# VHH binders against c4kar8, part 197

Target 1, 263 residues: c4kar8
Amino acid sequence: MAELSTPSPASPAPLDGGRGDELEKFTLRGARQILQLLQDLITHRGLITAHTGGGHSFMTAVLKVDEERGRVVLDPSPDPQANRRALAAPRLTCVTQLDGIRIQFPLVGLGEGQDKGRPALFAPLPAEMLRLQRREFYRLQVPLAHELSCLLKAEDLARKPVEVSARVIDIGAGGVAVVVPTGAAEFVIGGTLPACRLALPDGEPIELDLEVRNLNRQTQRNGTEQLRVGLRFAALPRAADTRIQRYIFKTERALNAKARGGL
Short names: E, the ipSAE of ESMFold2; O, the ipSAE of OpenDDE; V2, 0.75 times the mean of E and O plus 0.25 times the DockQ between their complexes.

## First folded at step 13 (VHH)

Design bb11 (framework vhh_7pa5_2; at its last look DockQ between E and O 0.35; V2 from the best seeds 0.00; counts 0 for: pae E 3.0 > 2)
Fold by OpenDDE, look of step 13:
Structure bb11 (fold): chain B 263 residues (1-263), chain A 125 residues (1-125)
Amino acid sequence: as target 1 above (263 residues)
Amino acid sequence: QVQLVESGGGMVQPGGSLRLSCAASGFTFSSYAMSWVRRAPGKGPEWVSTISGSGGDTSYADSVKGRFTISRDNAKNTLYLQMNSLKPEDTALYYCAKESDFWGDDLYDSPFDYWGQGTQVTVSS
């Protein structure tokens, strides 16, 4: 009677789509840590986006963690089609956020059933959970009083080089969001703006390359249109990075102190 | 720190009305689209409505179209949901949710990065 070696469940595909080494330090693999984080998601009523592949996703939430059975219980989608896709998917990629930290985890082996007489989805506990604490993902809202600006080297509709002074509305280690007047320049998501200048309060502007990551048209109260542009630091010298980080840290500390009633 | 605090929920009879509010802090409110999401017992979260940062654009789930109105006061950093002609099916915990600001180069996206604790809406005779 040849003991059919039950194929060891294939290790779930890494969360990082190829950045394995860089994200490892942010990946939780401990059972206790995973359980705790899932419990935290329950406590905070975490809204989870479950990706089923093919560009499809649905919102769910962790209903409970069944430690005895080693499974997580999720709310099903109100859309039956989404549930069908979920059950058919070889893997769910679940994404959420807790306390400003992005959380991502895979679920494999999804099934449907009932929990306490209500429809539910069941999956084995994730083998790993990614908790992104990178500073690059943190965005500090820039106080208006600081008046940070970024000189953007862009092009107009005629592809003529233009320089646009943009107000920085938020800043992180990875980039900035700026506001520009509508029509001041043309931006393309994925495009690079070379040799831009970020003005910080502590010294000379920082020259850096920026990549356009997001565009959002905003109408001001006065009826004027502005364009919010999300920009990633494409190439940041180490010295510049240090300055930016210092600014963020200092500003955050000041804001927190003020919020606590500190002068 | 980003904070979203929902209020205005309660119990109402079918056909009644409620107005939900969400007080936002810790971010440039006008720069982000805001949404309402609801979670009914035994059902996962359901998107209800979204409004652009400027308030110029709104969208609604089919289930609430013509009955619900999303609005915002950027001066007050407050999001609203006017709910009219309420039905028992509208019974849910209603969340205020902020558009995600995550630069997810290699990660899957989530539409929201912050949400409140929710406010309970119960429609019952």
Scores: ipSAE 0.779, ipTM 0.914, lowest interface PAE 0.7, mean pLDDT 86
Fold by ESMFold2, look of step 13:
Structure bb11 (fold): chain B 263 residues (1-263), chain A 125 residues (1-125)
Amino acid sequence: as target 1 above (263 residues)
Amino acid sequence: QVQLVESGGGMVQPGGSLRLSCAASGFTFSSYAMSWVRRAPGKGPEWVSTISGSGGDTSYADSVKGRFTISRDNAKNTLYLQMNSLKPEDTALYYCAKESDFWGDDLYDSPFDYWGQGTQVTVSS
């Protein structure tokens, strides 16, 4: 893969308020629903990213479901080292999307073998599958023309206040990602930035508190270094939440209408 | 609804050429990186090539460098793969895949969110 296609480091901490408990209502545990969803992945030739831990992953696909033996059969990786890591891992976390729905499921007890004379990976059927609709995880990529910015009230290395005007590159129901020049301020994962100001295209800036969730270093096309800062809305008044969600919905509709437009 | 439709596959002799196309609809094509992924019989999916949304940055798997060229026409919402000097080991079902459109809200990345049904490329004497 290219550097562009290589995944960035994932968020280092779970969401505040127990993200795992929030996801329980989207978790399928019934054998029938699990079998049907796996069959859908086979039918649609789903491309699955299998995470083996330590920042390693490989692409795979479900070849078949053996209902009689209670097993799922997967393609091995063309990379033998990826297969060795998968077989050594106590747990394989599989993620994919089907029709814009995020699907995630664990496989434990992975083994190797043959399927109709071809190499294959085998595991017991997963005991659970997570199924999230797009709206539940979606982050809108902000068009540059909208000039969304966020004024951050942060600290420098000497713990002195600094204000940084940061360009917003994506926005969702729960937060934003921004870019700042490297060294503009010190950001600490888990740190809070009170009384920041988010500028939407229409109306007055929104004052809100932000929590730093992830930090990723990026190189711009012109070679300059910037820091991508993932920020969660720590507390969001109802009116501010409504205004942000209206912006997302309106912008997404406009982008989708342009994609469907005929000339 | 997002749709990706591959075409241009076929049977060719070793050393031959093919041009694959992928017609995209249901999203702002120019906003997303696009990739080709192939799946040969008895092997798992293998990344082939990626092109940025603007078309300015490309990358290739070592096995295809110098033989394959990825390109896009953002006015026509179409992704291409020019495949030259084809070898029997290039035999596979070729998919176009869209870069995922979500960020930072999950514990595990999924680089693609949509792909087509693929177009078959067979290189045989």
Scores: ipSAE 0.400, ipTM 0.784, lowest interface PAE 3.0, mean pLDDT 82
ESMFold2 (binder alone), look of step 13: mean pLDDT 80; pTM 0.797

Design bb12 (framework vhh_7pa5_2; at its last look DockQ between E and O 0.20; V2 from the best seeds 0.00; counts 0 for: placed apart)
Fold by ESMFold2, look of step 13:
Structure bb12 (fold): chain B 263 residues (1-263), chain A 125 residues (1-125)
Amino acid sequence: as target 1 above (263 residues)
Amino acid sequence: QVQLVESGGGMVQPGGSLRLSCAASGFTFSSYAMSWVRRAPGKGPEWVSTISGSGGDTSYADSVKGRFTISRDNAKNTLYLQMNSLKPEDTALYYCAKESDFWGDEIYDSPFDYWGQGTQVTVSS
C-alpha cells in the first residue's frame, strides 16, 4: 500500500493560528489592566518591535501613557522611511517580552506629533493586549526521527484493559498530544488514564497519570483513520518536569538553528 | 532567571575610547547570539552590533563600522563592545540584548527577549 506522508511540521504554529480560543484567557481587555501593562513596559524600558506589514518593522519604546487623552506615546524611528511606513499602515503590531512573558498588542490610528518639543508617534490605547508565558503556551512539534512514544493504559470498547503505544506528536509543559488507530481503545474527555509511561530519549520512561482533554478523528490519505488525543499531565514530579523541559529546550534549539538566521 | 548587567560606560571626549561589558547569567550563553542596542535621547532604540553564539560571525550598523568591535568570552559568560573614535552622536544608553527563544511567529518576530538596564555613554567636551 502506497503511503503519501505529510511533511513533519518543523515550525511551531503562529500564536493566533488554530489555538485562538486558548489565547483568550491570556488576553487583557480591561482599560485598567492595559494601562498598568503599558506602564510596566515604560518602567522596565521595554524594547518593542513594531511591525508595519510587508515584512517591515522597527524598534521603538513606550515613552508615556496619556491617560486623560487615552493615548500611548512611542519613540519615532531614526529612519524616516520606517516612520512613513508606520503612519501609512492600517495596523501596527507591537511585540516585546517582559520577564519571560510575551506582550503583543495592536495600535491603530497612529499619528505623528510632538511630545515636549521632540518628535513622537501617538495612537489610541490598544483595545486588547496579549500577555502569555512561553512555558504555559508553547507546544513543541516532535520530530518523527525522535520516535517519542507514550504507553497508554486504557480500556477497549468491552471495558477490558488494553495497552496502546501512541506516537507523541507534540509536547509542552502541561501535556502531550498523541495519535492512535481508531478503535484501539475508548477515550472519554475528562477521563483519567493512570500509570501511563512517557518515553523520552534520555532515560527511563516517566510514569504519570494523564487526563483526556481533546479527541479529534483524522483520516489519512490512504483512508486509514487515526485518533488524535490531547492529554494533560495530572501530577508531575519535579524531576519529570525537568526532564521534559530539557528535552523541549534541546530539540527546539536544534530545530530553530536551521529555521531562522542570526541578526 | 536570565540576567544581563552592562558596565563600562562613562564620560569621554570626542575621539576617545570606551570598552563596555555585559555579564550574563541564567541561560546557556554560548547557545545565543548577543547584540548591543543603544537609545539616544529623543530617538528610538537603534541596533549597533551582533555576534553569533560561537563568536565566529559579527555584524555592525553602518554608523559604527570600523570604530566599534563586538566580542565575547564564552568561558566568562561576558559580552564586550570596544568603542573607538567616539563621536557626540554615539551618546546613548547602551543595552546588552539576548537573541529570542523561538515562539513560532514568523510574521511578528521579536529579535530580543531579554536586555539589561543599560550603561550610559556620554561623548562631550
Scores: ipSAE 0.548, ipTM 0.842, lowest interface PAE 1.9, mean pLDDT 84
Fold by OpenDDE, look of step 13:
Structure bb12 (fold): chain B 263 residues (1-263), chain A 125 residues (1-125)
Amino acid sequence: as target 1 above (263 residues)
Amino acid sequence: QVQLVESGGGMVQPGGSLRLSCAASGFTFSSYAMSWVRRAPGKGPEWVSTISGSGGDTSYADSVKGRFTISRDNAKNTLYLQMNSLKPEDTALYYCAKESDFWGDEIYDSPFDYWGQGTQVTVSS
């Protein structure tokens, strides 16, 4: 009787293969912590985006945590096609936020069924959950009124140097996200953009090197195409870091004051 | 702290109308697109409508086109959803959601970074 060695469940693929070491500090693997965070998502009625791969995603929410069975119960998509994709996917990457903190977790082994007579999706509890708490990962959403911009030194399709003025949509201690006009330049993930200029309201632009970390071409709901570029500060002088931090702090304070009716 | 508080939900007969409101605070309201999302029992969240920060652009799910109107008053930091010709299928918890500008270097996106607790809309005879 050959003991069919049940293949050890393949260690779930890291949440983000590129950040492995840095993200470890923010990754929850404790069962209690995971359960608590899932419960928090339930309590806050978290809107979760479940990515099924191939650029497809659907919105879901955690309905309940079944501790006895070690599974999470999710709302199915109202789109049957999305559910089919979800069930066919080897892994769901779930993304959400609580209080501005990004939460990401994988689900594997998705199945469909019923919970209390209603359609539901079921998955084993995630083995890990990423929760970005530190300021280094915090991104301030830049008010449009501030008109932050970044002059990117990039290349076009012909590898000709071009300068592109990009609107900064969010900023953190570690980098910026920008919106780039379609067709303005070519970007390569992992590529470095040298001697770029970040314009802050408080003075002269900051010269800095940027590393392209993410690219996303999205068609907006209004039909417009937008390229979003995630950029990491590759080399940030201390003085520049201080200015950026000051800007973030000041802006947050102002936003909060306004929210309180003080402005 | 960002806060979104929905109101205006209730029970209405088919063919009736409701107007939802969402009071926003803790951020520059006019700088961000806002959306309505609804969640019906047994169904996952469904996008309903989005309006740009300026209010100049709007979009709707096909299921609500011609019946619902999204609007905003930036001076009051308030988002609205006028719902006309309501159907039983519109029964759901309606969320006000702030469109996320968070991108960074993350591979996967979430369209919303904040949402309220929702307001219940029930369409029943």
Scores: ipSAE 0.770, ipTM 0.912, lowest interface PAE 0.7, mean pLDDT 85
ESMFold2 (binder alone), look of step 13: mean pLDDT 81; pTM 0.802

Design bb2 (framework vhh_7pa5_2; at its last look DockQ between E and O 0.24; V2 from the best seeds 0.00; counts 0 for: pae E 2.7 > 2)
Fold by OpenDDE, look of step 13:
Structure bb2 (fold): chain B 263 residues (1-263), chain A 125 residues (1-125)
Amino acid sequence: as target 1 above (263 residues)
Amino acid sequence: QVQLVESGGGMVQPGGSLRLSCAASGFTFSSYAMSWVRRAPGKGPEWVSTISGSGGDTSYADSVKGRFTISRDNAKNTLYLQMNSLKPEDTALYYCAKESDFWGDDIYDMPFDYWGQGTQVTVSS
């Protein structure tokens, strides 16, 4: 009777947060802590964004924690395609927040089934959960001296392609806020601007796709109207991400040094 | 602390109307796009509508387009969802959600960083 060595569940790959050592202090690995946090997400009706890779994600929520079976139950997407992607993905990266703290956790081994006669997604309990304070995920106000710009490929009212050079006013790992002249282009929240170009001081512009997340029309003191556009990086190559992160880090350090009187 | 409190839910017959409200506090309301998201039993959260910080731009899911109207009063820090011609499939817990201010160090983002407890909408004959 050959003891079928139950393959030890492959330790889920660490959360791709590039700063492995620095993130360890923010990573929960205790089973009890993980269970509690998941329960808290249920209690607070947390909205979770599940990333399936390839720039795709869907919203879900923790429906139930099954301690006996060692699994978490999630709501399926109302989009069947999203569910198919989720099931096909080797890993889901779930992102949410609780009490102003960003929470990230991986799920591996997703399956579909029913919970109490309703469609549900099932996964083993995460091996780790990352808790990051908001202060670590802030937008850098771009110094005026840096003159960051983003060339937006958009459309005008007539749906004619136009290119708009926009000043970047803030930047983060997830996107940029830009200012564009009023009437320069038409933007739709949720719309994608393909093949835009973000200009950083350290080299050639980065080509990237941007998603419009917010529009805010502001009247300046001089009476001129400006449109602030919040843009998410829709598809960011890894190399580009690294450059952006480096810029942010370097700039923050410089600003802090200046604030401390060192520069 | 950011707080979002939904209200206005209830039971209504098919074809009826409801107006949801969301009271926002703890942040500069006009600086953020606001959204409604709904969660029906057996269905994960579904985006319903978004309105820009200024209120000048709106977007809707196809399932609600022409029936729902999102609006906001920035002076009152309040988000609204006028729901007309309600259908049984509109039955859900409706969340008010704030545009995310979390700019992570990774590529994993979320569209919303804060949301309320939701208000229940039930469309039943």
Scores: ipSAE 0.764, ipTM 0.909, lowest interface PAE 0.7, mean pLDDT 86
Fold by ESMFold2, look of step 13:
Structure bb2 (fold): chain B 263 residues (1-263), chain A 125 residues (1-125)
Amino acid sequence: as target 1 above (263 residues)
Amino acid sequence: QVQLVESGGGMVQPGGSLRLSCAASGFTFSSYAMSWVRRAPGKGPEWVSTISGSGGDTSYADSVKGRFTISRDNAKNTLYLQMNSLKPEDTALYYCAKESDFWGDDIYDMPFDYWGQGTQVTVSS
């Protein structure tokens, strides 16, 4: 398995399910709907990331649904350590996508077994599956010409405060992805960057708190190293949210008009 | 919409070569690392290779090092996998996969957020 960024091994959030009630309208609980969605994952050969806790995950796929036994059958990892972590975990949180719809479901009671004489993992059918529509996860790819930037209040290698101007490469309702030169600052997955400033083309920069969610190292054509940093809006004031949504809407309409001409 | 379309698979004898292609659209291709992932019959998905957005950094699974070469052409939004000295154990469906974006408020990330339907590589006879 390749993880393009390695998240810090952090404990789950201390409070359970704050977003659970907000997400209820996207949650499937009907047995028929769950079976059909799992079958769709099989048919479309969905690549699934199974989270075992502590920042660990492995790639898998649904091999089949055994309706008679009420279980789902998954590929084991080629890494025996990943399989051992999965079998020891109190549950797996599985995530994947179908046609741009994010799908998430828990599996509890994971066990090992055989499918047609080959090793497999199995669990009871999930009691629920979450389907997040495109509007809930959409990320606008920021046109290079817009030169959107975000001033990050971070720390250098010596843990001293430093401000880093980062180019924004995509933006959505819940966060941004930015690029910075390697070595400009030290970022820790799960770390909070308070009072950063997001510069949009219309109006004054927005002050907001950001949380580091992923890090991906990149090398430019000229050999210069840069770091792609995924940032979550930790607390987004309503006025800031409105400005971000306005920017996304205006830019998406402009891009759609241009794409009509065949670019 | 993000779209990834693999091609170039086929039947080949052991020791032969194939070149896979992946046409990408719907995102800023050069800003993302891209990967090849394969799924052999009866086995789970296995990461094969990753290339940085610029193309300057590459990495490979131990099982393919020295035999496979990942590359990209950012002007054509195309990812490639040159596969040499093919072995029967390379038989698999090969997927082109895009580095995931951050979801903003979700703590359950995945390494890839989009992949294609795959192209079949069969090494036999």
Scores: ipSAE 0.388, ipTM 0.754, lowest interface PAE 2.7, mean pLDDT 81
ESMFold2 (binder alone), look of step 13: mean pLDDT 80; pTM 0.793

Design bb3 (framework vhh_7pa5_2; at its last look DockQ between E and O 0.21; V2 from the best seeds 0.00; counts 0 for: pae E 2.02 > 2, placed apart)
Fold by ESMFold2, look of step 13:
Structure bb3 (fold): chain B 263 residues (1-263), chain A 125 residues (1-125)
Amino acid sequence: as target 1 above (263 residues)
Amino acid sequence: QVQLVESGGGMVQPGGSLRLSCAASGFTFSSYAMSWVRRAPGKGPEWVSTISGSGGDTSYADSVKGRFTISRDNAKNTLYLQMNSLKPEDTALYYCAKESEFWGDDIYDSPFDYWGQGTQVTVSS
């Protein structure tokens, strides 16, 4: 019986929905960095969404940082129920963006009081802040209807050239993930696949070099085994990058418009 | 670079009207929902209204329903807010806000990624 992984005693819940280990490298813990980032939010009048749990949230802003008392000061909500939920919550998860960079931080020990005679919310300074660049982490889940494929120029077990048409399951600014039948080719982590061809719905296939980053064996419902291959774009011509970014943008907007009620 | 510039604010008497404009640049305007958000003294930010990228779907806070109308002109990259029957409680800085890019997780949404500097609306006798 395998022993379950025990979270570290000092770790809060993952900041970004189960991707906590992946995000640790983007987590700021230095006092100077945290204070500077909070002051940047004040300077840019950041619109912050504070999540109270249970699917509830309210909009707020950082009014100031009280360095002497080690506290951050927030606007209360104009909705009294939102303020009551915030004060009852064991933790607020605050999220905003500055110039396309996502900023996320927890606040614990929230209290109410006055700032310059106006109602305000107070909390100790956060012990950590996440500063995450979208393009580094966003991966579009490719709709089946798009039938995106990538022709891989790989090698078989005997190191002879073989071409494999692989279905693309996700795509981002830096690479793709594909699935191939088990045994279709040999892949080595760190290996390079030159002159592969990525087929997008518009135009001719894009010729690009790919580097193998990860391999994950999967068993389909019918018992057939397949291999998930994570591939990085090794070098990408400017025109190819433009086409990939446009595909991601158009598809994401269409999918998210449906999810958000046609917005 | 994304830029949002609000205009059309001013001082009006109760019952009056104003039309706010927001000039947008630096992104494909018609691809994003747009919102108006306001901030009155001592109240924190309050969502006012949202319009879909196509302009086909609109929504309003209860406090402004029937009095405010959001619209957009995608050919001119401009968002509007027509405000009628204005009340003293509508006094606020009004911000134009752009819908955020999707980030692949929905647990901790941040609905806006860019906003303007705001235009002041003051309703007083």
Scores: ipSAE 0.553, ipTM 0.842, lowest interface PAE 2.0, mean pLDDT 84
Fold by OpenDDE, look of step 13:
Structure bb3 (fold): chain B 263 residues (1-263), chain A 125 residues (1-125)
Amino acid sequence: as target 1 above (263 residues)
Amino acid sequence: QVQLVESGGGMVQPGGSLRLSCAASGFTFSSYAMSWVRRAPGKGPEWVSTISGSGGDTSYADSVKGRFTISRDNAKNTLYLQMNSLKPEDTALYYCAKESEFWGDDIYDSPFDYWGQGTQVTVSS
């Protein structure tokens, strides 16, 4: 009787898409911590985006945590096709926020069933949950009135150097997100954009190297397509870092003051 | 601290109308698009409608087009959802949600960064 060695469940793919060392300190792996965070998501009625791969996602929520069975129960999508994709996916990447803190966790082994006579999705408890608490990962949404821009040195389809002025939509200690006109340049995730220029309100633009970390094409409500580019500061001088931090702090303070009716 | 507080839910007969409100605080309200999302029992969250920060652009799920109207008063930091011709299928917990402009170095995103506790809408004869 050959003991079919049940293949050790493949360690879930890292959450960080390659930032392994930097995100480790923000990754929860303790069972109690994971359970607590899932319970918090229930308590706060967390809206979760579950990514199934291929650019597809659906909204879900944690219905309950079944500790006895070691599983999480999720709402199914109202779209049957989304549920089919979810069940076919080797992994769901779930993303949400609590109190402005990004939470991300993988689910593997998704199944469908019923909970209390209602359709539900079931998965084993996540092995890890990413919770970004530190300012290093905080992104300030840039007020439209500030009109921050970043001059990107990129290439077009013909690999000709082009300069693209991109609007900064959010900024943090680690990078920026920008909106780029469609067709203005070609970007490759993992690629470096050297000698770019970040314009802050307080002085001369900051020259810095940027690494492309994410690309997202979105069709706007008006039918126009916009490209959002997530950029990491690849090489940031200390003086530049200080300026960026100062800007973020000042802006946050101003926004908070305004929100409180002080401005 | 960002707060979103929904109100205006209740029980209504089919064909009836309700107006939901969402009071927003803790952020520059006019700078962000706002959305309504609903969650019915046994169904995951469903996007209902979105309005741009300025209020100039609106979008609706097909299921509510022609019946629901999203609006906002930026001076009052309030989001609204006028719901007409309500159907039993509209029964759900309705959330006010702030659209996220966050786009970090993560390959995965979430469309919302804040939402309220929701207000219950029940359409029943």
Scores: ipSAE 0.823, ipTM 0.936, lowest interface PAE 0.6, mean pLDDT 86
ESMFold2 (binder alone), look of step 13: mean pLDDT 80; pTM 0.793

